# VH-VL binders against Interferon-induced protein 44 (IFI44): the designs that were tried, part 8

Target 1, 152 residues: Interferon-induced protein 44 (IFI44), of Homo sapiens (Human) (q8tcb0r1to152)
Amino acid sequence: MAVTTRLTWLHEKILQNHFGGKRLSLLYKGSVHGFRNGVLLDRCCNQGPTLTVIYSEDHIIGAYAEESYQEGKYASIILFALQDTKISEWKLGLCTPETLFCCDVTKYNSPTNFQIDGRNRKVIMDLKTMENLGLAQNCTISIQDYEVFRCE

## First folded at step 21 (VH-VL; from w1 with heavy chain S31D)

Design y2
Fold by OpenDDE, look of step 22:
Structure y2 (fold): chain C 152 residues (1-152), chain A 119 residues (1-119), chain B 107 residues (1-107)
Amino acid sequence: as target 1 above (152 residues)
Amino acid sequence: QVQLQESGPGLVKPSETLSLTCTVSGFSLSDYYIHWLRQPPGKGLEWIGIIYWTGSTDYNPSLKSRVTISKDTSKSQVSLKLSSVTAADTAVYYCARDKPGWPIYFDYWGQGTLVTVSS
Amino acid sequence: EIVMTQSPPTLSLSPGERVTLSCRASQDIDDNLVWYQQKPGQAPRLLISDASNRATSIPARFSGSGSGTDYTLTISSLQPEDFAVYYCQQYVRWPLTFGQGTKVEIK
């Protein structure tokens, strides 16, 4: 059976339009391929620009990488939150894939204020990032699933 | 060609709201971010805030409580409002273009418009 | 916020001389640094991004270097049109912040 995205048609269209009408090709799905960071990076590195979509209860948030993920290399990251049909975004900055996906616990103090912890099924972000994305400060972002798309 | 132009009243009374408009041409506000900056006479530059291509905004914490940035993409206009102005808000105000992604630099600027706060 | 400190405040030089301007950040900014040039009555002009990447149409005599907290803008041979105020700006953290500027004036 083919792996299908959790995105609705409308949400997919909104995201595609937001990022310049690019095509989304599913590379990784946590609920199917697991929530192992190493496996995720093996599949998603060197795939060009990528869009990571995180599903948490009623929240859809994620990260767009302008460059291919490469081990030990920085990629520029733009964060987003999708609420209904409204998108909020925030320029996170440069981040290595290892830091972004919490592959190295020693990097928790990274200047990056956003981390996707697949192992513990949670997103780590500071209050400012939450505010910029229009999220409540008392909101806990528990990962129900996440998907990574090639975005070209 | 890419152009940005600030417009609005050059004189504002204390406690009133400063309102400026940045009109752009040669590119779409759907493809770029716009920043507002200011420069007091004879002083350095201060970043005021950013409006993203979706209309999301972020502001300098030093001005957040008084600043509102909005845009009308169809009119190619970005607006800046700064409330409760004082003499300290006297400055040349600039709008500047920023490409999506990283790095964050301003490749095109408006000519700037002087706003003087005075009774 | 990250504090950017430029030095010297003013530099008086003659055409043809080598110019070295310093910019120091209050913390490591990992080459997330921009240099601008501003002449009187004009908006700033982009010179260098990513600490060392010269912008399009910028003369080769301008170069950026540095790492960590310390960065330098160099003009190999000062031209008459180069007399201006130069600003550095970091973009590793919000809010974006600028140095106070260095004025390069004619001796």
Scores: ipSAE 0.011, ipTM 0.624, lowest interface PAE 9.7, mean pLDDT 90
Fold by ESMFold2, look of step 22:
Structure y2 (fold): chain C 152 residues (1-152), chain A 119 residues (1-119), chain B 107 residues (1-107)
Amino acid sequence: as target 1 above (152 residues)
Amino acid sequence: QVQLQESGPGLVKPSETLSLTCTVSGFSLSDYYIHWLRQPPGKGLEWIGIIYWTGSTDYNPSLKSRVTISKDTSKSQVSLKLSSVTAADTAVYYCARDKPGWPIYFDYWGQGTLVTVSS
Amino acid sequence: EIVMTQSPPTLSLSPGERVTLSCRASQDIDDNLVWYQQKPGQAPRLLISDASNRATSIPARFSGSGSGTDYTLTISSLQPEDFAVYYCQQYVRWPLTFGQGTKVEIK
């Protein structure tokens, strides 16, 4: 099926340039495949590095995973925010996908620093992370859509 | 009462394989990941690797060609093998626990066991 | 890999003094930093995670601060039980790496 990204040509080039000039291949789009992180992980695990892009009213934010997402396995996560043409980043560090995407929360340490909740279509982020990403104070951010790209 | 305890031979000959066991109590290997670390006498710490619930591992690239971490959940044990040892592998070896998720820190460590590599 | 550098290697201080320990990373680690205390003949003990979050049962005299590449552990009033070696650790990416330690000893 033909699925197109919500990412504009300009924003796509900015993100590619920032994350090593790698080709972005769309793996998942919430509005097409469903706003559920289980579906996201089924499509996005074992794909090598990936870029998650979250579209909110006022923001484009996301997460770059340097290694494949795999069940229960740590991947190094870099958070970002794109405002106009400026990228800010904040390293979340080694994190399991279940913690990042609010899955199986009884088995995994679930911090309040940054979480992507596809089911409730919100991002939970603490004030420190918001400030370091250059975002206005907001304890929750609504997800209009989100996409995950393989980065080759 | 959470406890980790390392055991194994204290003296290993060069070129042989170092084998250690970490026995845990007061928690389940189903709830925590175990890491191995080492500390040469009077020096700093070096991370060796981690074993996940699935039996998958990640290793320090500096040791990866010589290291195997495995587990026996029925005995509450995690094992470390380091092959082809030299004097540079003389260290106190620790196991430590990690609650999976974020962030990574070690809230409980074993007491450590000194392994000396000498002829 | 990310190299962690602690300074100074040794501090000689009296009880009651304020201690500041430095930890510098070879690249930005964005608060992905843990502090441990190690006394002679013992395993390391967790003090602080996420650069500034004290672990359970750690006294308030211990605090962590810093950002980017530069981090500090502070002991506001040094107690007799605080004479030890202190290590920092990053968890941004594999392999986990530690500083070489700062020994805090009695003057």
Scores: ipSAE 0.754, ipTM 0.900, lowest interface PAE 1.0, mean pLDDT 90

## First folded at step 22 (VH-VL; from y2 with light chain V92T)

Design z2
Fold by ESMFold2, look of step 23:
Structure z2 (fold): chain C 152 residues (1-152), chain A 119 residues (1-119), chain B 107 residues (1-107)
Amino acid sequence: as target 1 above (152 residues)
Amino acid sequence: QVQLQESGPGLVKPSETLSLTCTVSGFSLSDYYIHWLRQPPGKGLEWIGIIYWTGSTDYNPSLKSRVTISKDTSKSQVSLKLSSVTAADTAVYYCARDKPGWPIYFDYWGQGTLVTVSS
Amino acid sequence: EIVMTQSPPTLSLSPGERVTLSCRASQDIDDNLVWYQQKPGQAPRLLISDASNRATSIPARFSGSGSGTDYTLTISSLQPEDFAVYYCQQYTRWPLTFGQGTKVEIK
């Protein structure tokens, strides 16, 4: 069965150019595979670098992982926001996938700066991160859909 | 209550293997990651590597070919082995703990143990 | 790897003075910075994480600031117990790297 990305061609090219011009291959889409981070991680671990793209009303935001997600293992995370044709980034730094995706938060330290909560379909983000990504203050970021791509 | 303690030989001959043990108490190795670091006398700190709860590791590329970190959770111990040592490996060696997730900082360190590489 | 450069190497100051310590990264680290204090014969002690977040029990006279590649640690009024070596560390990506240290010594 075929799964089609929600990215427009323009936004895909902007993201590709920003993150090294790599081909994006769809691994996971929330509306198809279910809004559960466990399913996301099952599909996306051990895939090399990945790009997570989150669709909200007038925002596209996400995270680029420079190394494979692996259970409990740190990967260097670069956050981004794409508004019209402008992309902003903020390096979250070394973070475990469980912390980034709000999995096992009692076992792992949970950064309050940026978390993707697929279960409740929202992004948790502090004011510093929101400002550095060029997002409006105090806006609610809900997940209409999210996708993860292998970057190859 | 929380303690980390490095132990091992203080003297190692060139070309041999440096072997150290970090014994922890007051917390579980199932809940925290242990890193090894070193500090040559009078100089700054160098990160050696980390061991994850799964037993996998990440190492400083400068040492990766010569270093092995392993753990024994039942003994509350993490070991460091550094092969083919030279005088450049003379340093105080530390183990330090890291609460997994984000950010990475070391809230507790061992006392440190000086290892001298000398003929 | 990200190279961390601290300046100056040494500061000679008197108690009560205000001091600023500089830490520069070879590339943007976006506040992924930790400050430690180390006294002779002791392991480092955590002061500040995330560039500006003071650790529990650290006195308010310690503050961190900066952005991008340039960060500072400020001690607003030096106390006798503050004479030590200070290190910065980044956690943006592997390997973790430290600056070479700034020694704050009594004049």
Scores: ipSAE 0.749, ipTM 0.895, lowest interface PAE 1.0, mean pLDDT 89
Fold by ESMFold2, fold request of step 24:
Structure z2 (fold): chain C 152 residues (1-152), chain A 119 residues (1-119), chain B 107 residues (1-107)
Amino acid sequence: as target 1 above (152 residues)
Amino acid sequence: QVQLQESGPGLVKPSETLSLTCTVSGFSLSDYYIHWLRQPPGKGLEWIGIIYWTGSTDYNPSLKSRVTISKDTSKSQVSLKLSSVTAADTAVYYCARDKPGWPIYFDYWGQGTLVTVSS
Amino acid sequence: EIVMTQSPPTLSLSPGERVTLSCRASQDIDDNLVWYQQKPGQAPRLLISDASNRATSIPARFSGSGSGTDYTLTISSLQPEDFAVYYCQQYTRWPLTFGQGTKVEIK
């Protein structure tokens, strides 16, 4: 099955150029494979650098992982927002995939960080992160869909 | 209640292997990651590496060829081995705990143990 | 590797004075910064995480600020117990790296 990305060709090119000119190969799409972060991680671990793209109303936001996601291991995460043709970024830094994708909410119930909650279709982030990404002031963003790409 | 305690020989001869044990209490090694760090007397801190719950590790590239971190969960112990030591490896060695996820900071440290590399 | 540089190496001050300690990273770390205090014969003590978030039980006279590559720790009114060495640490990328420290000593 040929799963089609929601990215326009222009937005795909802009993201490629920003994150090192690597080809983007679609690994996961929430509306196709299910809004479950366990499925996302099963498809996306051990794939080298990856780009997660989140579609929410008037926003395209996401996260670039500089290392492979691996069970329980830290990877360096760069957050981004794409508005029109402009990218803003904010380095989250070293973070485990289980924390980034909200896989154990009983341990990480604070909204002071950045979390992608596929099950509840929400992105949780603090005010500082929103401001540095150039986003409207609020603590929760709904996920209409999200996709993960292998970067080469 | 939370404690970390480093133990091992305080004197190691050049070219030999430095071997230390961190014994933890008041928490489980299944819930926290342990890092090793060192500090030469009167100098700054250097991160050595981390061990994850899976037994996987990440090491400082400057030491990676000589370092091994392992754990024995049943004994609540994490070990550090550093091979082929020289005088430059003389330092106070610390183990420290990290609440997995984000951000990375060390809320509890061991008291530290001085290891001197000398003939 | 991200190099962390602290200045000045030493500050000699009296109790009650305001102190500002500098930490500079070799590349943008976007607030991924921790401050520790270390007294002789002791392990480091956590003061500030995420550039500005005070750890529990840390007095309000300690504050962190800065952005990008340039960060500061401020002690608004030095107390006798604040004379120590202060270290910054980044967690943007492996390996974790620390500054070489700023010693705050009695004038």
Scores: ipSAE 0.774, ipTM 0.899, lowest interface PAE 0.8, mean pLDDT 89
Fold by ESMFold2, last read:
Structure z2 (fold): chain C 152 residues (1-152), chain A 119 residues (1-119), chain B 107 residues (1-107)
Amino acid sequence: as target 1 above (152 residues)
Amino acid sequence: QVQLQESGPGLVKPSETLSLTCTVSGFSLSDYYIHWLRQPPGKGLEWIGIIYWTGSTDYNPSLKSRVTISKDTSKSQVSLKLSSVTAADTAVYYCARDKPGWPIYFDYWGQGTLVTVSS
Amino acid sequence: EIVMTQSPPTLSLSPGERVTLSCRASQDIDDNLVWYQQKPGQAPRLLISDASNRATSIPARFSGSGSGTDYTLTISSLQPEDFAVYYCQQYTRWPLTFGQGTKVEIK
């Protein structure tokens, strides 16, 4: 069965233009494959650059990885928020996927700056990052769904 | 208790391979990543590369064709090899540790070892 | 590659003076900046991470600020032990890069 994206045509075009005009190919959708950090990484490692899109009420936020996710390996991460037709971004910088997706947090640093907790369906974000992304001053954002795209 | 110590020949001839070892104690190579850096006398710092606990590496593109970083976990050692050296490779070489995840900064460094490339 | 440029290359100051050191990146690094202090014959010493977070045991007279491409290290009242070379480092993208350093020396 075909897995369809929640991303609208307009939002897809805006994100494509912002991140270099690459084709977005759906790799993972939380509501279909399960809200599990491990499942996400199993599907999304070694895929080249990827775009993670998180849907939460009035918010579309996410993370662009400039390199492949690989176990334990740093990738350069750009955070974003899409509000109406405007993108705000904040460069998280070099980060391991385990830290970003709350996997094996006893082994990897668990930053308060930005974490995607698929199991508990929450994005945890500090106030500085939230302000720089132009979001409401709330440390936790609920995940209605999230998707990861390969950027080709 | 945490220590990193660089060792190897202080003098290397041009065109040969520079080979250094970083010996660590007070922590495990399974818990921290090791980077190599260098500093030419009187000049700034240059990042050489990193080795991950999986054995994978990332290198500075400026040195990538000549550099190999490897490790021996049973000996608590990380090795640096830099081939085809010239006088421009004369520097103090450091190893430094990085707690995996985010952010990247070096809380502990080795004392450094000067390598001179001279005929 | 993100080029880090520090200015000035040298500052000659007396103890008790306030100093600001500049570090500029060739593109936005969004607070992904580290400051180190290095004395002759020694390895660098971590001062500040994430642009403004003082490392453990670093005196309160050291502070970091800035945003985007422009960052500063401030020493509010120079002490005799603060005369050293100061380096900034970015961790936004590989390769990690450092500024050329600013030497703070006794006038």
Scores: ipSAE 0.807, ipTM 0.906, lowest interface PAE 0.8, mean pLDDT 90
Fold by ESMFold2, look of step 22:
Structure z2 (fold): chain C 152 residues (1-152), chain A 119 residues (1-119), chain B 107 residues (1-107)
Amino acid sequence: as target 1 above (152 residues)
Amino acid sequence: QVQLQESGPGLVKPSETLSLTCTVSGFSLSDYYIHWLRQPPGKGLEWIGIIYWTGSTDYNPSLKSRVTISKDTSKSQVSLKLSSVTAADTAVYYCARDKPGWPIYFDYWGQGTLVTVSS
Amino acid sequence: EIVMTQSPPTLSLSPGERVTLSCRASQDIDDNLVWYQQKPGQAPRLLISDASNRATSIPARFSGSGSGTDYTLTISSLQPEDFAVYYCQQYTRWPLTFGQGTKVEIK
């Protein structure tokens, strides 16, 4: 059975247009493959640029990686939030996937600026990042589902 | 006590290969990435590249065709080779450490070693 | 490549003066900025990361600020040991790039 995205056609088009008009191919969905960032990285490493989309209530937030995720390797990360049809972005900059996805936290820095914690189904985000993404500071930042797309 | 120390020949002839070694102590190459940087005398800093735990690298595109960074974890050493050197490659060369993850900054540097390219 | 431009190239000042050093990026770097101090014959020394986060043991007279493309390093009251060259560095994308430096000299 084919895995279908939770991303609506309209939201898909907005994200595609914002991140270079590339086709989005679904690689991983938390509700199907399990809320385990290790599984996410196993499926999503060495895939070129990727878009991670997180669904939380009426929020769509996420991260665009400009280079392939590879074990321990820096990729340039652009965070985004999509509210209605408005997209906001904040460049996290060069970051390893283990830090971004809360994997092997004893080996990698684990800052609170922006982290995707699939195990506990939450996004960790500091106030500066919330403000720059246009998010209300009182919003619940839980992961109802998350998906990763190859961008080609 | 964290230390990084660059070593290698201080004089290299044009067209030859510059070869340097960074020896680290007080920390493990399993816990930190090493970058190479250089600074021509009286000028600013230029990033050369990084080596990762897997042995993969990222290089400054301006040098990528001529540079190789490698490591020997058993000797706590990271090596830099720069081929086909010219006078423009005369600089103080530094190794610096980076705690993997985010952000990228260099908390410890080697003392630097001057490499002069001259006939 | 993100080009980092520092100004002014040189400042000649007396101890006790307040100093503001400018660093401008060729595109938004969203606080992905580091400041270093370098004295003659020495390696650079980390001052500030993430635009405003002072490194361990850096005196409170050093502060960083700015946003987007425009960042500043401020020294509230210059001490004799603060005469040096200051560099900014971005880590938004490869390659890492540095400004050309601002030299702070004694008048």
Scores: ipSAE 0.805, ipTM 0.911, lowest interface PAE 0.9, mean pLDDT 90
Fold by OpenDDE, fold request of step 24:
Structure z2 (fold): chain C 152 residues (1-152), chain A 119 residues (1-119), chain B 107 residues (1-107)
Amino acid sequence: as target 1 above (152 residues)
Amino acid sequence: QVQLQESGPGLVKPSETLSLTCTVSGFSLSDYYIHWLRQPPGKGLEWIGIIYWTGSTDYNPSLKSRVTISKDTSKSQVSLKLSSVTAADTAVYYCARDKPGWPIYFDYWGQGTLVTVSS
Amino acid sequence: EIVMTQSPPTLSLSPGERVTLSCRASQDIDDNLVWYQQKPGQAPRLLISDASNRATSIPARFSGSGSGTDYTLTISSLQPEDFAVYYCQQYTRWPLTFGQGTKVEIK
């Protein structure tokens, strides 16, 4: 059976419109392929711009990468939170995919601003990032699922 | 002790290729990224490019067609080549260290080397 | 590219005075800003990253603030060793770009 996105039609349209009206093609789904971020990066590298969508009980957040994920290379990352029909953005800036996805933390500086921890199924955010994304300060983002899309 | 040092000819003729070497010590090129920057006399800083530990590079679009950055990790050396130079390329050239990940900042710099383009 | 504009071009001040340097980006950079200090004949020295995070060994009198497109470097009490040129730099996207610098000189 084909892997299908958790995104509703409406949420997908909102995200597509927000990020330039590009087509979203599902590349990776945690509940299907696992939450090992090394595997995620292996599968999603060199795919052009990508959209990572993280699902929590009451939150849809994620990261848009303007460049292809490539090993050790900086990509311009834009963080987002989708609440109902409203999108909030915060530019993380140039960041390596391994840093964003908490891979090989001994080799990379780890930002406290935003990290996707697949192993522990949580998103690490500082208060500044939470505030700018419109999230409550006491909000804990437990990853129920995450998906990576190619944006073309 | 962390050190970076630029070296190369201080004088280059127009249309020729500027070649510089950055020699590092106190750390490994396997653990850090190296950037090249330049500063014309009395002016601000311009980013030239970066070389990753994989050997991949990114360049400033304004210089991309003329710039090549490479490295020899075993020799702790990073090279910069800038072809078809003009007087506008006269500057102090710096190499700087960048810890991979986030954010991007330069914690250690070479002392810089002046390269003058003149006939 | 993102254009960084610093103001004023030059500040003439005396030791002990409060210093305020401005840096404006051509678009929102969401705190992806670094401040450097450069003294004559020397390479730049890292002061602040992430707009407000003071680097190791940087005196407490240096602080960074701001949001969106507008950022400020503040020196609470100018010391003799602080006379230099200060640069801001963004890392939101390639290419990395710098402001043109503000020179803090002795009055």
Scores: ipSAE 0.937, ipTM 0.968, lowest interface PAE 0.4, mean pLDDT 95

